# Ledger of designs, part 7: VH-VL binders against Translation machinery-associated protein 16 homolog

Target 1, 180 residues: Translation machinery-associated protein 16 homolog, of Drosophila melanogaster (Fruit fly) (q9vxy4)
Amino acid sequence: MTNLRKELEKCKHPNSRKTKALGKKARRQNNKHKVRLGHAIKSNITGEKLSWFLGQIDEGRTEPLRPQELEDLIELYFTRFDEELEQINLKQSIGKHRANQHAARKDVITMTLEKERNEFRTGGLELMNLCDPLKLKMLRDWDGSALSVQHLKLDLVSYNMLQRLKEQSKKKETSEQMET

## First folded at step 1 (VH-VL)

Design p6 (framework fv_pozelimab)
Fold by ESMFold2-Fast, scan of step 1:
Structure p6 (fold): chain C 180 residues (1-180), chain A 120 residues (1-120), chain B 107 residues (1-107)
Amino acid sequence: as target 1 above (180 residues)
Amino acid sequence: QVQLQESGPGLVKPSETLSLTCTVSGGSISSYYWTWIRQPPGKGLEWIGYIYHSGSTNYNPSLKSRATISVDTSKNQFSLKLSSVTAADTAVYYCARGDYYDILTGFDPWGQGTLVTVSS
Amino acid sequence: AIQMTQSPSSLSASVGDRVTITCRASQGISNDLGWYQQKPGKAPKLLIYAASTLQSGVPSRFAGRGSGTDFTLTISSLQPEDFATYYCLQDYNYPLTFGQGTKVEIK
């Protein structure tokens, strides 16, 4: 599978116009550039990641995400390989001659998820802080191209950072309730 | 810069256990694919197996009954034990790191390699 | 196990020559192929991963192409430091398997 096909798989469940648009883009690119679409480069992978998160947010929403909403999306992002893993497991179980088929791919997916979960729990995942209205606007203005990813100012989003933002939001709400 | 260094005895008697350690410096052993690869004199490269820092392993079927790879995250080391060695196990043994994002990005860096001779 | 066959086993070339090395997999491996350079007495060095992605710090004269079963490594203008043995590696399925190597010798 190419990274663009993986992006289609992880966006499959939300039946949105954005998911359908990504599907058409992926098919067009696969048909024209199949040899290159299978090649994972960091910029392309980052672009696919950002496109996934953008696809999960309503097109009309301009309000920043709440910290809990962003945390929920990151947890959902960690399930993006679930369908591929189910297919691999099914293929491995079909017959004895297929016992070791896709084992290396499954290991890479498993290691990728473990690495990403650990990064989220420690220093942070390389994303955009979508709790910041400026960051959400930047992401929406992005043309979806891997070449333009460098124009986006990425952030390290960690579990602890999101917990701090939740606490800050709660303190502000409590203060505002006392005033009004 | 991350560097890898193999260490262990250069001479092992037939039927004994070959034991090698790879020391990782300049970075954490966590979150990478750690592998052993060998090369008999004048021959090509043969993959032995890997370990992920969580302890997950996989081995070349030709060696799996004799090979054990382990990791010690507190020492930033991973090790290879190969039991019941014969002259056919004489080789330069390399340790190497595999990185990944959504795909394995190959092996870099490699240790310098250590020659292990199996001889009485 | 996936068998990796390299062609030729060896070749002789002069500085400035265009060199092409081929690697064939016994089954489809997508783009899960790397190329490694090994000089006598040294550890292998990663040149290319994911069939065509050049490793950081590797000269642009090295290029990888292919997908599925047929892959090539091209050196567009051979330099003195390029005389070495080159190996392909499939990382599509276990066990990981190397080609038997192609030795690039001075003519």
Scores: ipSAE 0.012, ipTM 0.560, lowest interface PAE 8.7, mean pLDDT 82

Design p8 (framework fv_pozelimab)
Fold by ESMFold2-Fast, scan of step 1:
Formats: sequence, structure tokens, C-alpha cells
Structure p8 (fold): chain C 180 residues (1-180), chain A 119 residues (1-119), chain B 107 residues (1-107)
Amino acid sequence: as target 1 above (180 residues)
Amino acid sequence: QVQLQESGPGLVKPSETLSLTCTVSGGSISGYYWTWIRQPPGKGLEWIGYIFYSGSTNYNPSLKSRATISVDTSKNQFSLKLSSVTAADTAVYYCARAPGYDEYYFDYWGQGTLVTVSS
Amino acid sequence: AIQMTQSPSSLSASVGDRVTITCRASQGIRDDLGWYQQKPGKAPKLLIYAASSLQSGVPSRFAGRGSGTDFTLTISSLQPEDFATYYCLQDYTYPYTFGQGTKVEIK
């Protein structure tokens, strides 16, 4: 089992310290992604998304992700605002910050998550197929700059696409076991 | 009260690496963004970059090739290294904190340290 | 990168005057704008965040307004301690960028 799977296993529990720390980091990166939504260059938004995924994968890992690992990672991506939503709820109760701004932010987060979940369940999220070793290498070789995002060949990663890859993996395993 | 204090050499030779450390007292470094900002004599402010306490960084593209920010949570410190310095890097260097919830603003600042780049 | 332009670059005023400083962003930044005060030889001090929210401990004579691209900082009744340079900062997108500063000096 890879370090990534072990990390994702820990992150499945909302109360783990590591899950909270990773969520805060992801939330803060995604806050800038959200702030840019509707006004900024699409490349900035895509770059922050790719940076989030790259940050979740061990630096030493060169083997491609298994389809289940990528699915788990996408589900983790959908929880990236959980800590921010908790903080918004707290700050809406505290008159120190703008209550109406926090309400607007919560609405934006909700709408974004709904759109992203729908995209994943239908045509696919604009991402890279990290189950492909060439795509993982491309992401590793990327300089992290929004200016160079246009040079990356993106993929639409959908729930159904990942299910198909899982079935292909199972068929290959069955064939290999039958040969021995 | 949270206090920040910059430290490092006041003079650096051209082509060398500028190294500064910010010591945080009166509060934990954990959970916050920590940033470096500079100001050349008689000029305005320039954001250099930040580090989240977990080690994640972001840099001003104008300085990204030369700047490295690191954090040492055990010492409650974070540091800036700027390589290949020239006279244009002469400035007062400030460290500052950003709370980073829904907005990125600098609520606590160090007093600043002047770094002169000359032979 | 978002360019922040302040006007005027400097102004002269007397104690008790209403002072207005403007800041313009090269693209829409919503209300992701802060104002900082810097006195000679000192670090900058946060006055206002999120365009209009007053930082704790900052006198109520300071007020920020605006959204999108056009922002103002108003000092309703200038005090002797208010003679300083004022900077706006956008925190909408990376890199964070400051305006060039507005110096408020005694007339």
C-alpha cells in the first residue's frame, strides 16, 4: 500500500489532526481559486487545482495512481472547504468580521461544490488523468506557473471513466492469475 | 501580544545570498501564513512571498527564481534566502503575519531590518 | 499582475481637515483591498481590510469605501499623528500588489 493511500485513509476521519491541517492548506489555496472565479484568467484557477492535487502526492512517487486512489483524491478535493465552512459559521456568530461577506462566501462555496460534483458525475472534471504515468510525469515536470498551464494537455476525469479503468484493471488481474 | 523580530547581516556583497530570519514570540507559528515584504529606501512596498506553517510557499514571480522561504516550527522562526543579490535588492526587509481565513492582510509586522548590497 | 494606482501621490492638509485618498485596480478585485499607514522609520500598520472593515484599535475617523476597481480611504478629521504615507494592497489574486503610496504632509 502506498503512502498516499495511508494518508487518504487517515483523512477519511473529520477529526484527525492531519486531515484538519491538510484541509486548511487546501482551503487557503482554494480560497484564492474561488476569489478568482468569475473575474480572473482560467489558467490561474486550473493551476491552483493542479497544484492542490500535486501537493497530495508523495514527492518520491513516480508510479501512476490506481483508479481508486484518484477517485479517493477527488472526493478529498470536494472536502477542501470543510474547515473554511466551519470558520465561516464561527465568524458569522462573531461581530468582528463582515457577516454578510461570510454568507456570500458560503453561497459561492456551495454552488462551486455542486457544480464540481455534477461535472465529476457527468462529463468529467478538467484535470489530468493521474492513472497515466505520462500525465503524472507531465504534472511533476510542470513549473507550477499559471502561465505554463496552457502547455499541459488536460483531461476530463469522470466517475464513469474511473469505474471503467477499475474494470479494466480487474480483467487484467483475472487474466494474469489464470495464466499462473 | 504577538511580536516579530527580523535578524541577519546588514551588509551583503553583490552575487552572494541574502539570509534573514524572523523570530515569532508571544504566539504559535502554527495555523498562520508568514510573509516577507521589502521596501527600497524612499520607495514603496513589494510583497516577496509567503509560507504556511506546514511548509507550503508562494512567491512573487519577479523574485521566484531567487527567493526561498522556509519555516522551523520547533524554533518558532521562518527565514528568507535571496540568491544572486544586486544593488537593486538594497531595502528594508519586513516579516509579517497573515491570518488567512477569508482575507489575506498583514496584522502583525516586525520592525524591519535594513540590508545594504554593496562591495 | 494587478496594478494598483493611488492618487494623489502626495497632498498637504491641516489638522481637522477631511482627507480622501483614492486607489484604482487595473481589474476587478471585489472588496479584497486593504489600507496601511506607514510613519517615517516605522513598519506599516493595518488600518482597513476588506475595503471597509476597520482593524481593532484603529480610530473611527478612518473609513474605507469601494468595490471592484475604485476605492477610497477617508480621514474625517485629520489629527497630528495621521501625517504619514498610506498604501493600498489588493489581496484578490497572487502576486499581492501595493499601490505606490500617498504621502499626507502638513500644509
Scores: ipSAE 0.000, ipTM 0.449, lowest interface PAE 16.9, mean pLDDT 80

Design u10 (framework fv_ustekinumab)
Fold by ESMFold2-Fast, scan of step 1:
Structure u10 (fold): chain C 180 residues (1-180), chain A 122 residues (1-122), chain B 107 residues (1-107)
Amino acid sequence: as target 1 above (180 residues)
Amino acid sequence: EVQLVQSGAEVKKPGESLKISCKGSGYSFTNYWLGWVRQMPGKGLDWIGIIYPGDSDTRYSPSFQGQVTMSVDKSITTAYLQWNSLKASDTAMYYCARGYSSGWDEYYFDYWGQGTLVTVSS
Amino acid sequence: DIQMTQSPSSLSASVGDRVTITCRASQGINSWLAWYQQKPEKAPKSLIYAASSLQSGVPSRFSGSGSGTDFTLTISSLQPEDFATYYCQQYDSYPITFGQGTKLEIK
């Protein structure tokens, strides 16, 4: 199985032969192969996501993230394409160097970010709850390989989940203060 | 699907003004160039110019610079080709077409409108 | 301006024939050439871009070749719906220029 994320993104391009080729291939494959292909694509996407988050955490840190810290990282994750979008917009604003293929890439980025923001605001992003010390340790022990992603226990991290964790932390702190 | 729909046929007298339209749908209108091509009766294709709807940047053929004006209204995904004063020699079929680039500034036309016939006669 | 010259100006052929149309640029245009098909009273339709890349939905009997100044469009086995006028277009340099067209007619 190859990394198909980029191939699937390119298939949304209006003039892409890859969309037709993948359509024919998928129809020829039996249900078992379709399921296996889907898992490979998902593992690659998830692996890239987890690698990004791991790269943002100080390598000496072992304590879990606070809910606000994880929320801040997720918002930062949504800005990961900002430099690329700026370059695309700059290239499109320069007459001699405009390229229609950049339009397709910009559309893919925009749709991806809209989907991810909606997931975070509703059911949750498929990620790891880095507010759990065991989850942070599991992420640090991960070898960075998409093949190993299947061995990680993922969580749905939503905005509401993080707000609830903030309130739980506040209540525990208040209870501890009353003990003193 | 990608579609370019042009305004209907026009019959005009020399000296009159005219503005014809081309409405895009099924794609990101502001992210593709839009070109105009003239075809005189019984003749081949002549490139008029190309406009980028995102910022209204234009490139005209030297033969059409100053004779005609390209513009867009991105709120209704529509491009326009306009004459201030028509001549009998403007009698032709006018096509709009979406400009697709395989590189930086190299454009060919992948989808075409159905054409607008403009007849200028006294 | 880059001048595009098509040959022949007209061609008569029968269904099943192999047809070749040529296009010559007055200066090098690399592979930046497209081919269009235009049926009577219809808009042009894109067939080929980048000299040899087939447009989505275009039958495999159409093929393009060439680089630099000399280009060809080939129809391997002519079908009734292929009788039309064919145009080449360079997009290497502004202004964009078209060939004069080749009219493909039934014998």
Scores: ipSAE 0.000, ipTM 0.440, lowest interface PAE 19.2, mean pLDDT 80

Design u11 (framework fv_ustekinumab)
Fold by ESMFold2-Fast, scan of step 1:
Structure u11 (fold): chain C 180 residues (1-180), chain A 123 residues (1-123), chain B 107 residues (1-107)
Amino acid sequence: as target 1 above (180 residues)
Amino acid sequence: EVQLVQSGAEVKKPGESLKISCKGSGYSFTSYWLGWVRQMPGKGLDWIGIIYPADSDTRYSPSFQGQVTMSVDKSITTAYLQWNSLKASDTAMYYCARDFYGSGSYEDWFDPWGQGTLVTVSS
Amino acid sequence: DIQMTQSPSSLSASVGDRVTITCRASQSISSYLAWYQQKPEKAPKSLIYAASSLQSGVPSRFSGSGSGTDFTLTISSLQPEDFATYYCQQSYSTPYTFGQGTKLEIK
């Protein structure tokens, strides 16, 4: 950006072909930078999410989660901001801090949770299906780096998908018991 | 030997009722979902739904909900697909298939398949 | 609903060829994908389940790979009995959906 700005400052005719070309290049660079920043933010958010779920699973466990266990973890994930929200509410009530700063953070948290709950209810929360042993292994083999998140194959995990898996799991247990 | 045997071909007129069957043998009939799949002449496979024989719980494709009824008689290990009033557009091959899943996995797939029941509805 | 798209819709091949058929899901289905073979006027037959597991009794020249949204069925050395229509199917979410099919024809 700095080099393009310096080039634009040297050009004294805004309508020249050179000035227009530099303007287009600057717009392309700004768009590329915005896209790159967006990818980095997404990878960081996804990495933090995956790290949270990995942290909730016993280090020695290699067997896949049962559908109810994954549902319970997702519901627990939606409570991850409860302590922070309680502190924000307490600070807002005392009036010692700027109400506007705490209100902004509370709004961000509220919007994030509403979006995530809606995703889980409808098309699925972007995660990994930890009921799949291959997916659990992939998550355990992950180095925890946001840079390597792009190498993980993510899944959309929805409430309805988990209900279906619960039903299949119950029938599978009954079938195995009868076969043995 | 695990197998599904379907009833024979049917030729019907629009407005008539029909009930076709699929008899399972060689496995625990009540332990697996049973699926129904339609294939119109020269077309691909179209999922109708699945039924769990132990409690008659059903999952229908939205395209078939209210158009057909799946049921079972577990005493004779037989599943049924029924129409109250047939339409010419119901002309197709109908397959039943066991919705199987292996020990230790949740992924399911259809195995075995019945031989199919050809239903012809002509005006 | 989850849409399953196969490519190509048809292909011509010779005995001994390596054949690849692909299947794409409109959203992630993890490994909840099966492949079926259907010969004219016959019921479909299971080939692959859980994306990559070979059905018992199916020749080892058949293999499946993929996870999430992109899946592949490979026949390493095509035999005369392999000329058929192939379907992928997801069981991740109801309604279960099939791909439109890939017709494998003799060249």
Scores: ipSAE 0.000, ipTM 0.459, lowest interface PAE 17.1, mean pLDDT 83

Design u4 (framework fv_ustekinumab)
Fold by ESMFold2-Fast, scan of step 1:
Structure u4 (fold): chain C 180 residues (1-180), chain A 121 residues (1-121), chain B 107 residues (1-107)
Amino acid sequence: as target 1 above (180 residues)
Amino acid sequence: EVQLVQSGAEVKKPGESLKISCKGSGYSFSDYWLGWVRQMPGKGLDWIGIIYPGDSETRYSPSFQGQVTMSVDKSITTAYLQWNSLKASDTAMYYCARGLYDILTGYLDYWGQGTLVTVSS
Amino acid sequence: DIQMTQSPSSLSASVGDRVTITCRASQGISDYLAWYQQKPEKAPKSLIYAASSLQSGVPSRFSGSGSGTDFTLTISSLQPEDFATYYCQQYDSYPLTFGQGTKLEIK
């Protein structure tokens, strides 16, 4: 046996398996927290956003979303921080010394949601028009990497854009029903 | 209140090593990024990089990659900027600043008072 | 890298004046733009984020506008404490980049 192997065995904790499992769990929790914070710049934030929307669509589905379905998903996306905000409010009610840290996080979330809702209401939220079958295919073909986000052609998806698509869909559906 | 306190001024010779510090207080140190910014005498602001104290993830400006090392010690809520071999061109004021996250990643909301580093023969 | 260009590099103004400083990005950065104020021999202070949102505690005479590539910082009624150097900064893409600064001097 080498001195190195003896040294490694000597340093081994009696509960090595449990220690490794706890370390792995802590890393997963830290990664979730970091991802939730959106630590990276626009490309990683956009990638995380696109991954969220892709995760809401059945893997076997090739049909594009209906405008109402996309609108419903965008509204659901705006609720993604609801559980965290509830926990922050609970923590703020407990301790005076923690108020400044929790207030800053709550303010960042509130500003983020206000900005996103305003974008959706006005010029459009930056994502992909999943009502377009080509755009859905492009999103599914994406490798999930933030580095590859620059190769995706993003769209500005606004409330008014979706209302126009609903009108187009109604006219087409009415025409098809009259033909049968 | 949120406060970032930096170490005192340094006078060094080319080739010497140096490690300066930035101590955070009044906030959750591990939940915010910490950035470093250089300002050469009479010049503007140059971004060096940012570090996330929760797991020590770093992002460097290409101009500073390999020239400096950012690190943190969470137990004392302190960040460090280190040179292995200083050059005269490193003479500058160095600021640390707290970085927000999510869509505000890269916005620096609170700044330290600065550490003046002078490198001359 | 995204280049940030400020204009003017310096300007002289009197207390009570309306002052406008402009910042131009070499490519589109949406509203991922911040403004900082730096007084002589002091650290920078945060003024504005997301192009138009005031940092807590910043007087309402400061306002920001713009999106894409062209941005402005306006001080509606200049006060004595406002004489400083102002920097814009983009945070759309790494590396983060600052404008060269605009020095606001007493006339």
Scores: ipSAE 0.000, ipTM 0.512, lowest interface PAE 12.8, mean pLDDT 81

Design u5 (framework fv_ustekinumab)
Fold by ESMFold2-Fast, scan of step 1:
Order: structure tokens, then sequence, then C-alpha cells
Structure u5 (fold): chain C 180 residues (1-180), chain A 119 residues (1-119), chain B 107 residues (1-107)
């Protein structure tokens, strides 16, 4: 968690503070001609999301996240627009004539966060289950390119899924204690 | 021309081990994911898992995790599906298919390997 | 897991007919859906990906539509070689799941 806090203080954008990992260039090239604008936009959004999460994890860490750690990261992800919202609010407070310009962006951010929070509470956010060591390795091996996003197999990560994983961890701990 | 050529039909007894193969040609083998799909006699398609030949990274369907092992040999552009101990319920047609990667659908399929497990 | 349900499970049609097959996901999958054709004793063949994109080499009489939860495969003028079983597949989330199949038979 402290590592995530420190990195967030330094990072204006998810990709700005981390060197992108060199990835599967040949795989990316072979799929280049099949990319459409709409598909590229979706991959850019997903790539930014995945880069944000990768940036929050210590580069030397190979252990999967605990369910609580992933939940905390998702909550932190919902605060990624806080600085921008603060700046919008400041600009709106000083210039009544500019209120309309910033209102549209604020509305987009608010709607995005509402949608994402609702997805997390219901069916799940489109993300990777970083509680799975194979998923963490896959994310580590990713080249950071939006073009390569579809090579990463995504998961729907919901609040309820994480609660279930916490219960599974608790049952495993109880079983291990009983065996000793 | 992209081709996936699978090994021939197998007849085995319960408890025996088996390794079937899928050889890719006509494309960069290490640049595409490869998936395995099971079809039980008279039934539909069940996804087993996918493997990325470039680094042998695997993703299994929860229903198949621990029941089969996917692997590759890059030097002969061949993927494998292996059982340590076959069961009668493993009787099925097994397909390998190339996962396009970007769009995550199976664009080219092998001809299938029929596995029959009976005593 | 995302459940894929196809309707109908089977249908009978004549050459020249317009045929529609539907596929429904138990939750939203955006456009991450593919359609496959499987002829008796043969491997499946890719027809459509990303809900509506036609695979190279597939006749233009095949088309796909839909997004979210409801998807449709249409054959505008059925040909003798089109009698087969058709499967939809979601690739929005792991595990990948297929519909149960729709068997298209000669009337």
Amino acid sequence: as target 1 above (180 residues)
Amino acid sequence: EVQLVQSGAEVKKPGESLKISCKGSGYSFTSYWLGWVRQMPGKGLDWIGIIYPGDSYTRYSPSFQGQVTMSVDKSITTAYLQWNSLKASDTAMYYCARDEGWLDYFDYWGQGTLVTVSS
Amino acid sequence: DIQMTQSPSSLSASVGDRVTITCRASQGISSYLAWYQQKPEKAPKSLIYEASSLQSGVPSRFSGSGSGTDFTLTISSLQPEDFATYYCQQYYSYPYTFGQGTKLEIK
C-alpha cells in the first residue's frame, strides 16, 4: 500500500513514470492490419487501465496480490481523476464565464466513475485478476502497448468475486491450522 | 498457407497416459496463441485453454485445470495436450485452433484428434 | 461464467431461404462474439468475429449483428453447403464459453 501511495504522488499519468516493458513485437506486428479505429479506442482505454495497475505494483514483486490489496487498488483507481477534478473546481470558482467549458469534462469524469463503480459492484470491472500469479506474470510480460492488449486475457473483477476470494483464503488458512 | 495438423486417433485404457500433438505451419508459430477445444460425442464445444508458444504461458478453463497439461516445442512448431491418467469421460474429439490474439477468436482449426478411452 | 444460449437448438430450412440464428449472453459482452460453422465430422470453421466482421473467404450471404447480450447470425439465401451446426462464442472474459449449437437441417 505505502509503495502505491508513493508512486501515485510522482505519477501524473499511469505510463509517465514507468519504462514500458519490451513485449511481443512479432505478435503485435502480425495483428497490425486487422486493427480498426473503434477497436483501437477500446484497446487504448484498456491499455491505460492496465498500465495504471502495473504502475502501482513494485517491479520486483512476483507474489500475487491478496484480494484486499486488489480491492484497495481498485478503490485507489477510482481516485485517479481527483487532481483533475480539483483543478476543474478551482477554475470554475474563479471564472464564471468558463463554467460551461469545464462542466462537460466534469460530467464525463463523473459518469465514467459512476459507470465503473457500478460495474465493480455488479458484474465486474474489465481488468486482470492480479490475485492469480499467472495473470500478474502476463501483465509483467506485456509490452505496455494498446496494440497488444487483446493478447492479454482479461477478467471481470467484481466486489463479490474479491469477497469470495477472501473467504477462500480464510478457509485455506483454517484448513492449514487444523492440519498442524 | 496457415495449417494446423493434428496427430492421429488414439484408443486407450483408463489410467494410461497420452500426449496428442498439433503442428503449425505457414505462419509465425511463436506470434499467435494456440487453443484447445473438446467436443464430446454428439455434444457441443468446450474450451480447454490457450497457450502462447513464445513463452509457454498458459490459461486453462477452470473445468480442465489440473486434468490436462498444455505445452509446446518451438523447435518443431508443435503444441501438445497431455493426460497423466485417462478416464472414460475423456473420450472426445480434441481440436487445436489458432487464437488470433487481437480479437481472441479462433481463426484456423486443426482437423481434430479422436481420443477413445475404453476398457 | 458467462452462459451462451442459442435459439433455436435446431431448425429446418430450404435452399434459398433466409435463416436467422440467435445467441444470448447471460451478461454484457460488448461485441466480443464469434460465430463458427461445423459440418458433420469436420472441424469448426470461423465465420464471423467481433459480432459482425466477416472472416476472409466466407461468402457475403453470411452476416452478424448485435452487441451487449443479443446477437444474430443471418444467412440471406441458404445454399446446400450451409447445412451444418452453428456455434457462437464469447471472448469477453475467461473462461471462453460457447453456445450449445444450432443444427441447420434440410427441410
Scores: ipSAE 0.000, ipTM 0.455, lowest interface PAE 18.1, mean pLDDT 80

Design u7 (framework fv_ustekinumab)
Fold by ESMFold2-Fast, scan of step 1:
Structure u7 (fold): chain C 180 residues (1-180), chain A 118 residues (1-118), chain B 107 residues (1-107)
Amino acid sequence: as target 1 above (180 residues)
Amino acid sequence: EVQLVQSGAEVKKPGESLKISCKGSGYSFTSYWLGWVRQMPGKGLDWIGIIYPGDSDTRYSPSFQGQVTMSVDKSITTAYLQWNSLKASDTAMYYCARSGIEYYFDYWGQGTLVTVSS
Amino acid sequence: DIQMTQSPSSLSASVGDRVTITCRASQDISNYLAWYQQKPEKAPKSLIYAASTLQSGVPSRFSGSGSGTDFTLTISSLQPEDFATYYCQQYDTYPYTFGQGTKLEIK
């Protein structure tokens, strides 16, 4: 807690110059707190996401993921709440009075998955392009700390981007086949 | 590309056993639920159940519990639907489908027609 | 079990028409609703999930809306390839029941 809030609470004249000055400082401090909290929350969420993907890749693997492999991992990531949703649905089927207890959590999960799936289908999920060997190495070298997330260069990974990479790989294979 | 390829049509007599298959390819087979749906001739879709290939966990519709068995063979990325004793009322098209996000079916097999008659 | 009722059971329309199909759940299913398209002698195809999210590759003329118990599927400017039977499915509570289907036929 800080002295600024205590000083503001002691003011009995809300329209005084001093009270207005303290109010401005409190607003600036609150804005700074919200900005710092927002950055920390985003870093934690991103770090958890990156840790999930890293955990799905064999520790000894150095070759980059194929576009289909990355797509499969993203689809698997979208199923991370499946067990929880199943348990919620099972509990709701047992009795009406219990359904309301889980409705809020179910809604949060549904909105999260809708948002993420839509991002993947449109502009891309904020992730790393693990089809790039440099990106995979960067992810492996990451210490897993949210504080270090800022040192990682993130990419927008979309369904269309992965389809383009598949087509590029397919064309390269066809070209090599024709040469032989 | 994701594909689910089902076994061919079957013609059986009441009381006979049957096992139909659904082979998945183009995705991580053990990471997605796989479901079965029945469609009787000229009728709508009936949800049979889903199985998680990673651990063989199953969820059956009460209407199908004890009537059919869902199973998987991870080594050949194949799911099965089995009857110990067929009835004429089992005559239908049977679809397998992959369960994507939130348990809806995002990819479907072509269907296996099962005809049970005396 | 949750009962899913579609309306109408059949509908005749012309190319270029705006078509609306409705689906009602017998109890609250939030937005855990999917729409499927089935053409004659073919397997169903995923169209929409979470009431309003288009499956990848589905044309933008298809849209879904609703929450709770009342849901709609809309096709703006109907195309020849859209003549099919449409099914809704709730995936809120086991068993994940389907509606009876709506047959969309050429007028």
Scores: ipSAE 0.000, ipTM 0.436, lowest interface PAE 20.6, mean pLDDT 81

Design u9 (framework fv_ustekinumab)
Fold by ESMFold2-Fast, scan of step 1:
Structure u9 (fold): chain C 180 residues (1-180), chain A 120 residues (1-120), chain B 107 residues (1-107)
Amino acid sequence: as target 1 above (180 residues)
Amino acid sequence: EVQLVQSGAEVKKPGESLKISCKGSGYIFTDYWLGWVRQMPGKGLDWIGIIYPGDSDTRYSPSFQGQVTMSVDKSITTAYLQWNSLKASDTAMYYCARVEDYGDYVFDYWGQGTLVTVSS
Amino acid sequence: DIQMTQSPSSLSASVGDRVTITCRASQGISSYLAWYQQKPEKAPKSLIYDASSLQSGVPSRFSGSGSGTDFTLTISSLQPEDFATYYCQQANSFPYTFGQGTKLEIK
């Protein structure tokens, strides 16, 4: 991905042929990385996940995410295969002989999403608690390398954990608003 | 079934032009990068470059930049590798190969190869 | 350019032997490594992608391991049809580069 990132940085205009071509490469690179959720070593999978989340956060933002923002981002993460799934479904609907070529891929995606959703709803999805300003800074300081993932302290982020953080934020806000 | 079928062997003289082909079938041609690999007699594999048939975007190895041209004709699902002026050092087996979805720019299906002999 | 070095350049083995071939990258390439088999006068055949994932139709006696800079291809019980030249290829950084090849010969 490093070489593709460098190429994308050279493009000024979104509509140039070069920018569109690199956009297609980035989508293919992301799709290849997503497919690796079933095949690559754990550090590569975790690195891809962290890179996705970092890419969704405004580069200028330094304040931590609100619990609702992180929940929304995790739900968005669960839609990362939507474009690929739509393409697979279109190919299966119009190209009968090619339908089976993508069946295994669709199954891998479906199983991956089911596993991740279940983790989020139970013990926690392995990533970083971006509601913590220290964790957001650590993610921004990360070099993007899978080899460096072991030096990041990961957290289990669950739906229930985020609900608790929302409740704590609400109570703190109420306390700060109380007058004599 | 995925197949890549290459054109037949070529015998040329230095200075002549040449265009060899690689026809894809059994998959959506415009959805996969296609690469070219050179193998000189008795030597290993050299990566030439890749082309994306959907928009003709190309990436060449620096060693081959300006020496060869990759192109495609989507209407007949065919990729081409072309020389404007052949040299004796171009004598080699040339393979085309499809880039797989599971690894960055690694090949999953290969053509049978086109032997190019350039001699005076 | 990332240099890929294979070891050994050639080796002799007997049917039934466990064979290991090593590939070393001059810098870290994560798991972006593939292995190919080439028999005399034939096109290369894809064996392994993402360092350890076996290509469809490849016998289970083949396996790959490694990450970062050091990678290994293993054949657990050598068969007559396995005598060939094996190549590694990195796909981490442009330009993509192959190892020089390891020729596996009958003893």
Scores: ipSAE 0.000, ipTM 0.437, lowest interface PAE 18.2, mean pLDDT 80

